# VH-VL binders against Jerky protein homolog-like (JRKL), part 40

Target 1, 218 residues: Jerky protein homolog-like (JRKL), of Homo sapiens (Human) (q9y4a0r168to385)
Amino acid sequence: LQPEQIYNADETGLFWKCLPSRISVIKGKCTVPGHKSIEERVTIMCCANATGLHKLKLCVVGKAKKPRSFKSTDTLNLPVSYFSQKGAWMDLSIFRQWFDKIFVPQVREYLRSKGLQEKAVLLLDNSPTHPNENVLRSDDGQIFAKYLPPNVASLIQPSDQGVIATMKRNYRAGLLQNNLEEGNDLKSFWKKLTLLDALYEIAMAWNLVKPVTISRAW
Below, E stands for the ipSAE of ESMFold2; O stands for the ipSAE of OpenDDE; V2 stands for 0.75 times the mean of E and O plus 0.25 times the DockQ between their complexes.

## First folded at step 16 (VH-VL; framework fv_patritumab)

Design i6 (from j1 with heavy chain R53H T57D, light chain Y98E; at its last look DockQ between E and O 0.76; V2 from the best seeds 0.00; counts 0 for: pae E 3.5 > 2)
Fold by OpenDDE, look of step 16:
Structure i6 (fold): chain C 218 residues (1-218), chain A 120 residues (1-120), chain B 113 residues (1-113)
Amino acid sequence: as target 1 above (218 residues)
Amino acid sequence: QVQLQQWGAGLLKPSETLSLTCAVYGGSFSDYYWSWIRQPPGKGLEWIGEIYHSGEDYYNPSLKSRVTISVETSKNQFSLKLSSVTAADTAVYYCARGDYQYFGSYFDYWGRGTLVTVSS
Amino acid sequence: DIEMTQSPDSLAVSLGERATINCRSSQSVLYSSDNKNYLAWYQQNPGQPPKLLIYWASTRESGVPDRFSGSGSGTDFTLTISSLQAEDVAVYYCQQYEDTPYTFGQGTKVEIK
């Protein structure tokens, strides 16, 4: 397999109503000095190939099935693949759906466009939210998942964390920029920030992650 | 098992500000939207607005300019302020619980209501 | 705003007989994306807050007797009490939650004939 055909996915939690400079995360909560704690969290899964040139749309797991902010937006037109779970966590069902309906089709399309065989491997760490690798296989068997041994996963994880960290920095910077442009006070800005807004911002943040940042992580 | 308890002043003069508070017991405060609804004597129901624990709020346009709903998550409480009251604001005011999972709210739990009378 | 109109304003029905209340919305409360009707029914007794009976147009709230049922789709909805009981004397309201502001019907008073 060529680097174009090797993919990695990793999940991270995001308190999407938190600004780094003025908000602190204490014990899993986002707090603004002098204000109540905010617990708006989503799970984000990032996926890209070893070259960094193919970044899949982010997979985002939120709490609500139909968030208020989505009322006027077709879910198919979201800049992310949105799923819902009661705790806003990744689970086996969501991951399998993502693999079958999002990962496999997008990878096939990409490899075809590059004139490569439609064969690929998704490298994953061991997580209770990941299905058995035997069920993570395309119909033709050419695209499949492979779990990394714990000792190897630990070596790769820091690199993945770097990519995620960069994305989160981009997200926070983007929110601050939006706040400055709007000219609103910070409190009002946070109150008005919707999940839809956050999803667009995080998608942009992901797009800003350079391929070299991803490739170096390998 | 979920209970909503509400309190506030029941008698106001015109131009004063209505202030009510609702406390939630026996359930998750962060999993629902919380609404205020009023009912004039002998009349129907009017939705005033709703708020989420994050501060995200929505208001009836007919009252938006005068209404402020706030939330105190640490106390599992949310409040209503209605400024510049007139006799038309005389009503029983209810706090109620609404669903977060979907685009809108139906109301499965209600407070007992607070009669607010505006009289000169 | 979506206007909700109930009919009739008042209804007198004999004990054990069927009571039917209609509710019409000025626009559809069926959301095409999930194919759900964002419509609820409430019962209100004097001096009490409304009590939820039906949501999603036809789903009965827990603890609500089987004699209560909701039907309809789009703009026309019906609450049916298959066999009226003495404790069913009350004012009934429909409510849409498809769009803000949430709006209620004017209410229907159900009495024993």
Scores: ipSAE 0.785, ipTM 0.903, lowest interface PAE 0.8, mean pLDDT 93
Fold by ESMFold2, look of step 16:
Structure i6 (fold): chain C 218 residues (1-218), chain A 120 residues (1-120), chain B 113 residues (1-113)
Amino acid sequence: as target 1 above (218 residues)
Amino acid sequence: QVQLQQWGAGLLKPSETLSLTCAVYGGSFSDYYWSWIRQPPGKGLEWIGEIYHSGEDYYNPSLKSRVTISVETSKNQFSLKLSSVTAADTAVYYCARGDYQYFGSYFDYWGRGTLVTVSS
Amino acid sequence: DIEMTQSPDSLAVSLGERATINCRSSQSVLYSSDNKNYLAWYQQNPGQPPKLLIYWASTRESGVPDRFSGSGSGTDFTLTISSLQAEDVAVYYCQQYEDTPYTFGQGTKVEIK
């Protein structure tokens, strides 16, 4: 398999209404300047191949099935793949849905465009659930997932602190730039920020992650 | 089970600001929209606006220039301010719980109501 | 704004008989992307807040007697009380929640004949 045919995906929590550099997801608390307590989180999954030349749309898991901020938006043209779950956590059902409906078709299309065999592996360095690996495969078996054992996973961490940290830094920088360009005070900006605004900003942040940053993580 | 307790001043003079608060007990504050709805005596119901715990809010356009809904998540409370009141603002004011999952809310839990009378 | 019109404004029904209340919206409250009717019905007794009876046009709220039923789609909706009881004397409201501002019908007063 060529490096273009080897993929990795990792997940992170994002408190989209605040600018912390680090925050514990299990505590679920952050402090937004001008606000006493806001605990609004989504889960984000990044996926890219080993070269970094194919970055899939971010997968975002939020609480609401039909968030109010989406009403006036063409949901087919969202900059991310949005899913809902009561706690805004990734789960087995969402992961399988993403794999079958998003990962496999987009990887197949990319490999066709590069003249490569439509064969790929998704390497996972965690196990949020305990699915059978045979369930995570394409109809022809050529695109499938493999769960790395913990000792091997520590040696291959392409979407961990390096890539995710860069994306979150880009997100924070983009929010800060928007605040500067609008001339608003910080309290007004945070009050007006919608989930839709955050999704566009994090998608831009993902687009700004350079292929070299991704390939170097391998 | 969920209970909504509301309070605030019930007698106002014209041009004053109406201020009401609603506290939420026995349920999740973060999984729902919270609304204010009013009913003039002997009349029907009018939705004023809603707020989510994050501060995301929506208002009835007929009142938007005078109304602010705010949230105090640490206390599980939300409040209504309606400025420049007139006799037309005399009504029973209700707080209510609304659905967050979809584009709009029906209201499954209501406060007991607060009669606000604007004199003259 | 979506205008909600109820008919009749008032009706009198003998105990045990059927009561029928109609609600019409000025535009469809059926949202095509999820195929749901954003329509609710409420009962209000004097001096009390409204009580939710029906949501999604036809789904009965928990604890609501099965003599209450909702039907209709799009712009035309009906609340039916199949066998009127003494405790059903109240004012009934329909409400749309498809678009803001959420709006209510003017109310229908149900009385025993």
Scores: ipSAE 0.281, ipTM 0.700, lowest interface PAE 3.5, mean pLDDT 84
ESMFold2 (binder alone), look of step 16: mean pLDDT 93; pTM 0.956

Design i7 (from j1 with light chain Y31D; at its last look DockQ between E and O 0.85; V2 from the best seeds 0.70)
Fold by ESMFold2, look of step 16:
Structure i7 (fold): chain C 218 residues (1-218), chain A 120 residues (1-120), chain B 113 residues (1-113)
Amino acid sequence: as target 1 above (218 residues)
Amino acid sequence: QVQLQQWGAGLLKPSETLSLTCAVYGGSFSDYYWSWIRQPPGKGLEWIGEIYRSGETYYNPSLKSRVTISVETSKNQFSLKLSSVTAADTAVYYCARGDYQYFGSYFDYWGRGTLVTVSS
Amino acid sequence: DIEMTQSPDSLAVSLGERATINCRSSQSVLDSSDNKNYLAWYQQNPGQPPKLLIYWASTRESGVPDRFSGSGSGTDFTLTISSLQAEDVAVYYCQQYYDTPYTFGQGTKVEIK
């Protein structure tokens, strides 16, 4: 298999209403400059191939089934794939849905567009949120998931912190730039920030992660 | 079981600011919207606005210029301020718990109400 | 604003008989994406806060007696009390929560006789 046919996915929490100038976070809490701590969290899953040339639409897990900010939005037009879960955590059901309905079709389309064999593997760590690999397989068996042995997982996982960190830095930089362009004071800006706004910003932040940043992580 | 306890001054003069506080006991403060709803004596109900623990607010446009709803998450409290009151603002004011999961709130728990009278 | 209109303004019903309250919204409160009607019904006794009876047009809140039922869709809704009891004497309100501002009907007073 070529590097373009090898994929990895990993998860991170995002406190989307948090924008400190310098960060010291404990247990996922953070301080908004000039204001009390804001503890709004979603789970984000990033997925890309080894070259970084194919970055899949982010998967975001929030708490609300129909967040208020989505009211005037067709969910098919969201810049991310949105799922809901009571605690805003990834779970087995959501992961399987994402794999079957989003990962497999998008990978097929990408590989077809590149003239590559429609074969791919999704390399995963051993996590309780990941289903049994026997059920993570396309109908033709050519696109499937594989859990990494612990000794191999260490080689891949340490570099994921660089990709996720870059995305989060891009997100915070984008929020800062929007604040300056709007001329808002910090209190007004944070009161106006919606989940929908955050989803557009994190999607842009993911788009700004360069392929070379992803390929170096492998 | 969830209880909403509310308090604040019940007698105001015109042009003063109405200020009420609601404290939430026996349940989670997160994962709900918190509303203020008022009822003039002998009349129907009017939704004033709602707030989430993040500070996210939605207000009734008819009152938006005069209303501020605030949250103090560390105390499980939220408050209502209504500026420049007139006799038309005389009502029983309720705090209530609203749904977070969907686009809007129905209200499953209510405070006991506070009668606010604005003198003539 | 979505205007909610109830009918009748008041009604008198004999004990054990059926009471029917209608509620009409000025626009649909049915969201096609989830097929839910964003409509609730409340009971209010004098001097007390409203009590939730029905949400999603037809779902009974926990602890509400089976004699209360809701029906309807879109713009037209009905609250039915199948066998009126003395404790059901109250004012009843419908409420839409499809769009802000959330709005209530003007109320329907239910009395025995």
Scores: ipSAE 0.518, ipTM 0.774, lowest interface PAE 1.6, mean pLDDT 85
Fold by OpenDDE, look of step 16:
Structure i7 (fold): chain C 218 residues (1-218), chain A 120 residues (1-120), chain B 113 residues (1-113)
Amino acid sequence: as target 1 above (218 residues)
Amino acid sequence: QVQLQQWGAGLLKPSETLSLTCAVYGGSFSDYYWSWIRQPPGKGLEWIGEIYRSGETYYNPSLKSRVTISVETSKNQFSLKLSSVTAADTAVYYCARGDYQYFGSYFDYWGRGTLVTVSS
Amino acid sequence: DIEMTQSPDSLAVSLGERATINCRSSQSVLDSSDNKNYLAWYQQNPGQPPKLLIYWASTRESGVPDRFSGSGSGTDFTLTISSLQAEDVAVYYCQQYYDTPYTFGQGTKVEIK
């Protein structure tokens, strides 16, 4: 397999209501000076190939099935793939759905566009949110998942965290920029920030992650 | 068993500001939207607005200019302020719990209501 | 705003008989994406807050007797009390939560004939 055909996915939590600089995450809560802690969290899964040139849309797991902020927006038109779970955590069902309905089709399309065989491997850590390898396989068997040994995973995971860290920094920077542009006070901005807004911002943040940042993580 | 307890002044003069608070017991405060609904004597129900723990609010356009709903998550409380009251604002005011999962709220738990009378 | 209109305004039914209340919305409250009707029914007794009976047009709230049922889709909905009991004397409201502002029907008073 070529680097273009090798993918990795990793999950992270995001307290999306946390604004930069003046907000801190303490003990799983986002705190703003003079305000009570907020627990607005989503799980984000990043997925890209080894070259970093193919980044899949972020998979985002939120708590609400139909968030209020989505009323005027078709879920299909979101810059992310949105799923819902009671705890806003990745689970086996969501991952499988993502793999079958999003990962496989997008990877096929990408490889086809590159003139490569539609074969690919998704390298995963041994997270409990990942289904058995046997169920993570395309119909033709050409696209499948493989779990990394713990010793190898430990070497790759720090690099993955670097990618995620970059994305999160981009997200925070983006929010700050938006706040400045709107000219609103920080409190007002925080109150007005919706999940939809956050999703667009994190999508942009992901897009800003350079391929070299991803490739170096391998 | 979820219980909503509400309190506030029940007698106001015109132009004053209505202020009510609702406290939630026996359930998760952070997992629901919380609404205020009012009912004039002998009349139907009017939704005033709702709030989420994050401070996200939605108001009835008919009252938006006068209504402020706030939340105190640490106390599992949310409050209603209605400014510039008139006799037309005389009603029983209810706090209620709404769903968070979907676009809208049906209300499965209600406070007992607070009669607010606006009189000169 | 979505207007909710109930019919009739008042209904007198004999004990043990069927009571039927209709509710019409000015626009559909059916979401095509999840195929759910964002419609609820409430019972209100004098001096009490409304009590949720039905949500999603046809799902009965826990603790609600089986004689209460909701039906309909889109713009036309019905609350049925299959066998009216004395304790069912109350005002009933439909409510849409498809869009804000959430709106209620004007209410239907159910009495014993």
Scores: ipSAE 0.771, ipTM 0.896, lowest interface PAE 0.7, mean pLDDT 92
ESMFold2 (binder alone), look of step 16: mean pLDDT 93; pTM 0.957

Design i8 (from j1 with heavy chain S30T Y100W; at its last look DockQ between E and O 0.58; V2 from the best seeds 0.00; counts 0 for: pae O 9.2 > 2)
Fold by ESMFold2, look of step 16:
Structure i8 (fold): chain C 218 residues (1-218), chain A 120 residues (1-120), chain B 113 residues (1-113)
Amino acid sequence: as target 1 above (218 residues)
Amino acid sequence: QVQLQQWGAGLLKPSETLSLTCAVYGGSFTDYYWSWIRQPPGKGLEWIGEIYRSGETYYNPSLKSRVTISVETSKNQFSLKLSSVTAADTAVYYCARGDWQYFGSYFDYWGRGTLVTVSS
Amino acid sequence: DIEMTQSPDSLAVSLGERATINCRSSQSVLYSSDNKNYLAWYQQNPGQPPKLLIYWASTRESGVPDRFSGSGSGTDFTLTISSLQAEDVAVYYCQQYYDTPYTFGQGTKVEIK
């Protein structure tokens, strides 16, 4: 398999209504100026191939089935793949749906466009939130997932803390830039920030992660 | 079982500020919107506004300049202040729990109501 | 603001007969993105807060008797009590939650005749 045919995915929590550099861990709640406790979290899953030339849409798991900020937006036009789960955690059902309906088709299209065999592997850490390998394969078996041993996973985990940290820094920068452009005071800005705004910012933040940043993580 | 208990002064003079508090027991304070709704004697219901635990608020435009809804998440409480009251503000005031999962709120739990009378 | 208009203002129905209350919104309360009607019905007994009966236009709240049903879509909605009981004497309100401010109909008083 070529590096273009090797994919990795990893997950992170995002407290989207506070800047990461000022997060509080007391009782699992985030503190923002003017608020005693804030807990607005989603789960983000990043997925890219080893070259970083194919970055899939972020997969985002939130709590609300139909967040209020989505009222005027067609869900199919979102800059991320949004799923809902009671605790905003990735689960087996969501991962299976993402793999079958998003990962496999998009990987086939990409590999076809590059003139490569439509054969690929998704490298994952062992996690109870991921389905077993038997169900994580395409109809023809050519696109499949493989779990890495813990000692190997630490050495070859490209969508790791470095890539995720870069994306989160880009998110912070984008939020601050938007605050300056809108001329809002800080308190008004935090009150007005919606989940939809955050999804657009994190999607742009992901897009700004350069292929070389991803390939160097290998 | 969720309980909403509300309190506040029920007799006001014109130009005073109405102040009511609602405490939530027996259920989660998170992942819901919390509303104030009023009903003038013998009349229908008017939604005043809603608040989420983050402080995010939405107000009825007819009252926006005079209304403030606040939340105290650590105490599972939210409050209503309505400034510069007149006789037209005489009503029973309810607190209510609103849905968070969808684009808007229907109200499945209500407080018992507080009659607020504005007299001279 | 979405205006909600109920008809009739009052209704007298014999025990065991069907009671029908109509609610009309000034604009559609159906979101095409989730195909749901953002409309609820409430019952209010004298001296008590409203009680949720129906949401999503047709879904009964837990503990609400089967004789209560909701129907309609878009702008026109109906609450039906298939066999009126003595305890159903109350004022009934429809409410849209499609957009803020959330608004209620003016109410329909149901009485035994």
Scores: ipSAE 0.172, ipTM 0.670, lowest interface PAE 4.8, mean pLDDT 84
Fold by OpenDDE, look of step 16:
Formats: C-alpha cells, sequence, structure tokens
Structure i8 (fold): chain C 218 residues (1-218), chain A 120 residues (1-120), chain B 113 residues (1-113)
C-alpha cells in the first residue's frame, strides 16, 4: 500500500464553549472565572491519510439530534459529519455508520482521483467504541480497518495528539478572532456561541491543519 | 412528576418592568430548553422566548428589544423581564418546558400561569 | 414568521360524534433531514394552561386518550376526536416548532351540540 492508501482516525473530546486562555476544565466542566460552569461538549473524530493530503470531514458527535442552532439548516449541509448520542460520545453504532457511509465512499473517490487502486487500510487504536475488525470492511473487502497493537499505538498516539492539539489551537484562535471582529466582550461571546457556530469553526480549524503536520505525525 | 412553579408581581403601571421567575421541580433542568409564553385575556398564545442552561437565548423578534430571559442553573430557575410595559402586555404569562434534543420546542409541562395586568 | 391558521373558529358536535379541526401553516414544517413534521396540538380548559395532546403531528402524548389523533404533513394538519366526550369541550391550538419564533394557531372552540 502507498501512503495515500493508509489512513488513521482518532477521537477527542471538546468543550466547544471553552476558551482555554481564560477557562479551566475541571472534572469534566468548563469554568470561567466569575461564571457558571459550561458543560457543552462534543466528541470529534479526525481522519486523514499518511500524506496528509486527504483529510476527511470531521465526524462530530453531539448530544442533540437537531440542536436549536441548526434551525432550518439541513444536517447534510454541515461542514462536518454530525451524529448524536445521549452522552455525546462515540459508540459502536455511530462508528460503523461513519465507516460504511462516509469513510469508504470518500476514500474510494479520493483513490480513484489519484489513479490508485481502491484499496486502503484504516489504522485505529483499540477502543471500546470501535467495532470488531471483521465488521469494518467494505463490500469488496478492499477497504478495511486494522487495530494497532497497544505497544505500537502508544508510539504513534503522541503524533496523533499533535495533530489534534494543532486543530484545537486553531479552533481557539478562530473563536478569539471572531470575538475581536464582533467587538463583543468575551463573556457575551461565549454566552451567545451556538453549536452551529462551533461546528463551522471546528471545520475551519481542521482545514487549517497543514498536510505536513499530519505526515510528520506518522 | 415534573412541576413548574412561577411567581412575580401581577399588577404594573405603564413603563414599568415585568419580572417573573419559574422554578423547576421533579426533573432534569439541564436537559431541556425553557420558555415563556403569554396569552392575553380571551386571545391566543404568543411565544416570548426560550433559554438553555448555558444562557443561550432565543427571543420572539416582536419583543426582542424589551425582553430578557435569564437562568440560574444552581437553583433550577429561569426568569423573564419585560421592560416598558403597556396595556398591550396584559396577559397570563406561562413558563414551559421544551425538548433539548430537537431544534424546536413543543411544550409538555407548563406552569399554572401568572396574570399580569398593566393599568394606569 | 410561520403563520398558523385553524379552521373552523368554533365547532359544535354531538356527543359520541367525530370532531375534526384543521390547521394550516404558511410554509412547510416538514424537516427534510428527519422527515418529521414539527407540529403539536394542545387542549386548553378555562383557567388552565394548555395541555399537550399531539407532537410530531401524529404522536400522542402519554396519558392522552386514543380518541385523539393527529394527521397531515407539510402544511396541512388535522386533529380528530373520533367520539366526542363531555370532557373534550375546550379550545384547541396547533403550534409549529419548525422555526423561531414558535407560533400558534388562533384556536378552535369545541362545544357540544
Amino acid sequence: as target 1 above (218 residues)
Amino acid sequence: QVQLQQWGAGLLKPSETLSLTCAVYGGSFTDYYWSWIRQPPGKGLEWIGEIYRSGETYYNPSLKSRVTISVETSKNQFSLKLSSVTAADTAVYYCARGDWQYFGSYFDYWGRGTLVTVSS
Amino acid sequence: DIEMTQSPDSLAVSLGERATINCRSSQSVLYSSDNKNYLAWYQQNPGQPPKLLIYWASTRESGVPDRFSGSGSGTDFTLTISSLQAEDVAVYYCQQYYDTPYTFGQGTKVEIK
């Protein structure tokens, strides 16, 4: 397999209303000095190939099926693949749906555009939220997932964290920039920040992650 | 099982500020949006606005300039302020619960209502 | 704003007979992503807050008698009471929650003939 055909996915939690420059996360809560705790959290899954040139749309798991901020916005038109779960966590069902309906089709399209065989491997860490390898396989068997041994996973995880960290930094920077442009105080800004706003910002943050940042993580 | 109790002044003069509070008992406060709805005597229902535990608010544009909804999560309470009242603001005001999981709210639990009369 | 219009304004029906109330929205309240109609029905008695009867256009709220049913899709909806009972005398409202501001119909008064 070529680097273009090797993918990795990793999940992370995000308190999307938190601005780390002024906010601390304690025991699963985001706190701003002098403000009430914020508990708005989503799970984000990042996926890209070893070259970093193919980044899939972020997979985001939120609590609400159709958050209030979406209003008349069709979920299909979001800059992320949005799923809902009661605890806003990744689960086996969501992951399988993502693999079958999003990962496989997008990877096939990408590889076809590059003139490569439509064969690929998705490397994953071993997590309770990931289905068995045997069920993560395309209909033709050419695209499939493989779990890394714990010893190997531990070696590459720091690199994955670097990519995620970069994305989160971009997200935070973007929020602060938006606040400055709007001319609002920080308190009013985070209070009015909606999930839809956050999703667009997160998508932009992901897009700003350079391919070299991803490729170096391998 | 869920109960909404509301209170506030029921008689106001023009230009005063209406102030009502709703307390939630017997259920989760953090999993829902909370709304204020009013009904003039003998007339229909008008949605005023809603709030989430985070402070995120949505207002009826017809009242936005005069309305403020706030939340006190630690007390499972949310409040309504309506400034510069006139006789047109005379109504029974209800607090109500809306479902958080969808982008719209239908109202499954209601307060008993508070009659607010604006008279000179 | 989405305007909700009910018909008729008042309805007199004999005990045990069918009562039909219509509600029309100025635009569709059907969400394409989940194929659900964001429409609810309420019953209100004098001196009481509205009581939720139906949501998602056709789902009956817990505790609501089977004689109440909701139907319709898009812009046209109907609340049906299959066999009117004495306790069903009230004002009924439809409400859309597809978009803010949430809006209600003007109400339909149901009486016994």
Scores: ipSAE 0.011, ipTM 0.542, lowest interface PAE 9.2, mean pLDDT 89
ESMFold2 (binder alone), look of step 16: mean pLDDT 93; pTM 0.956

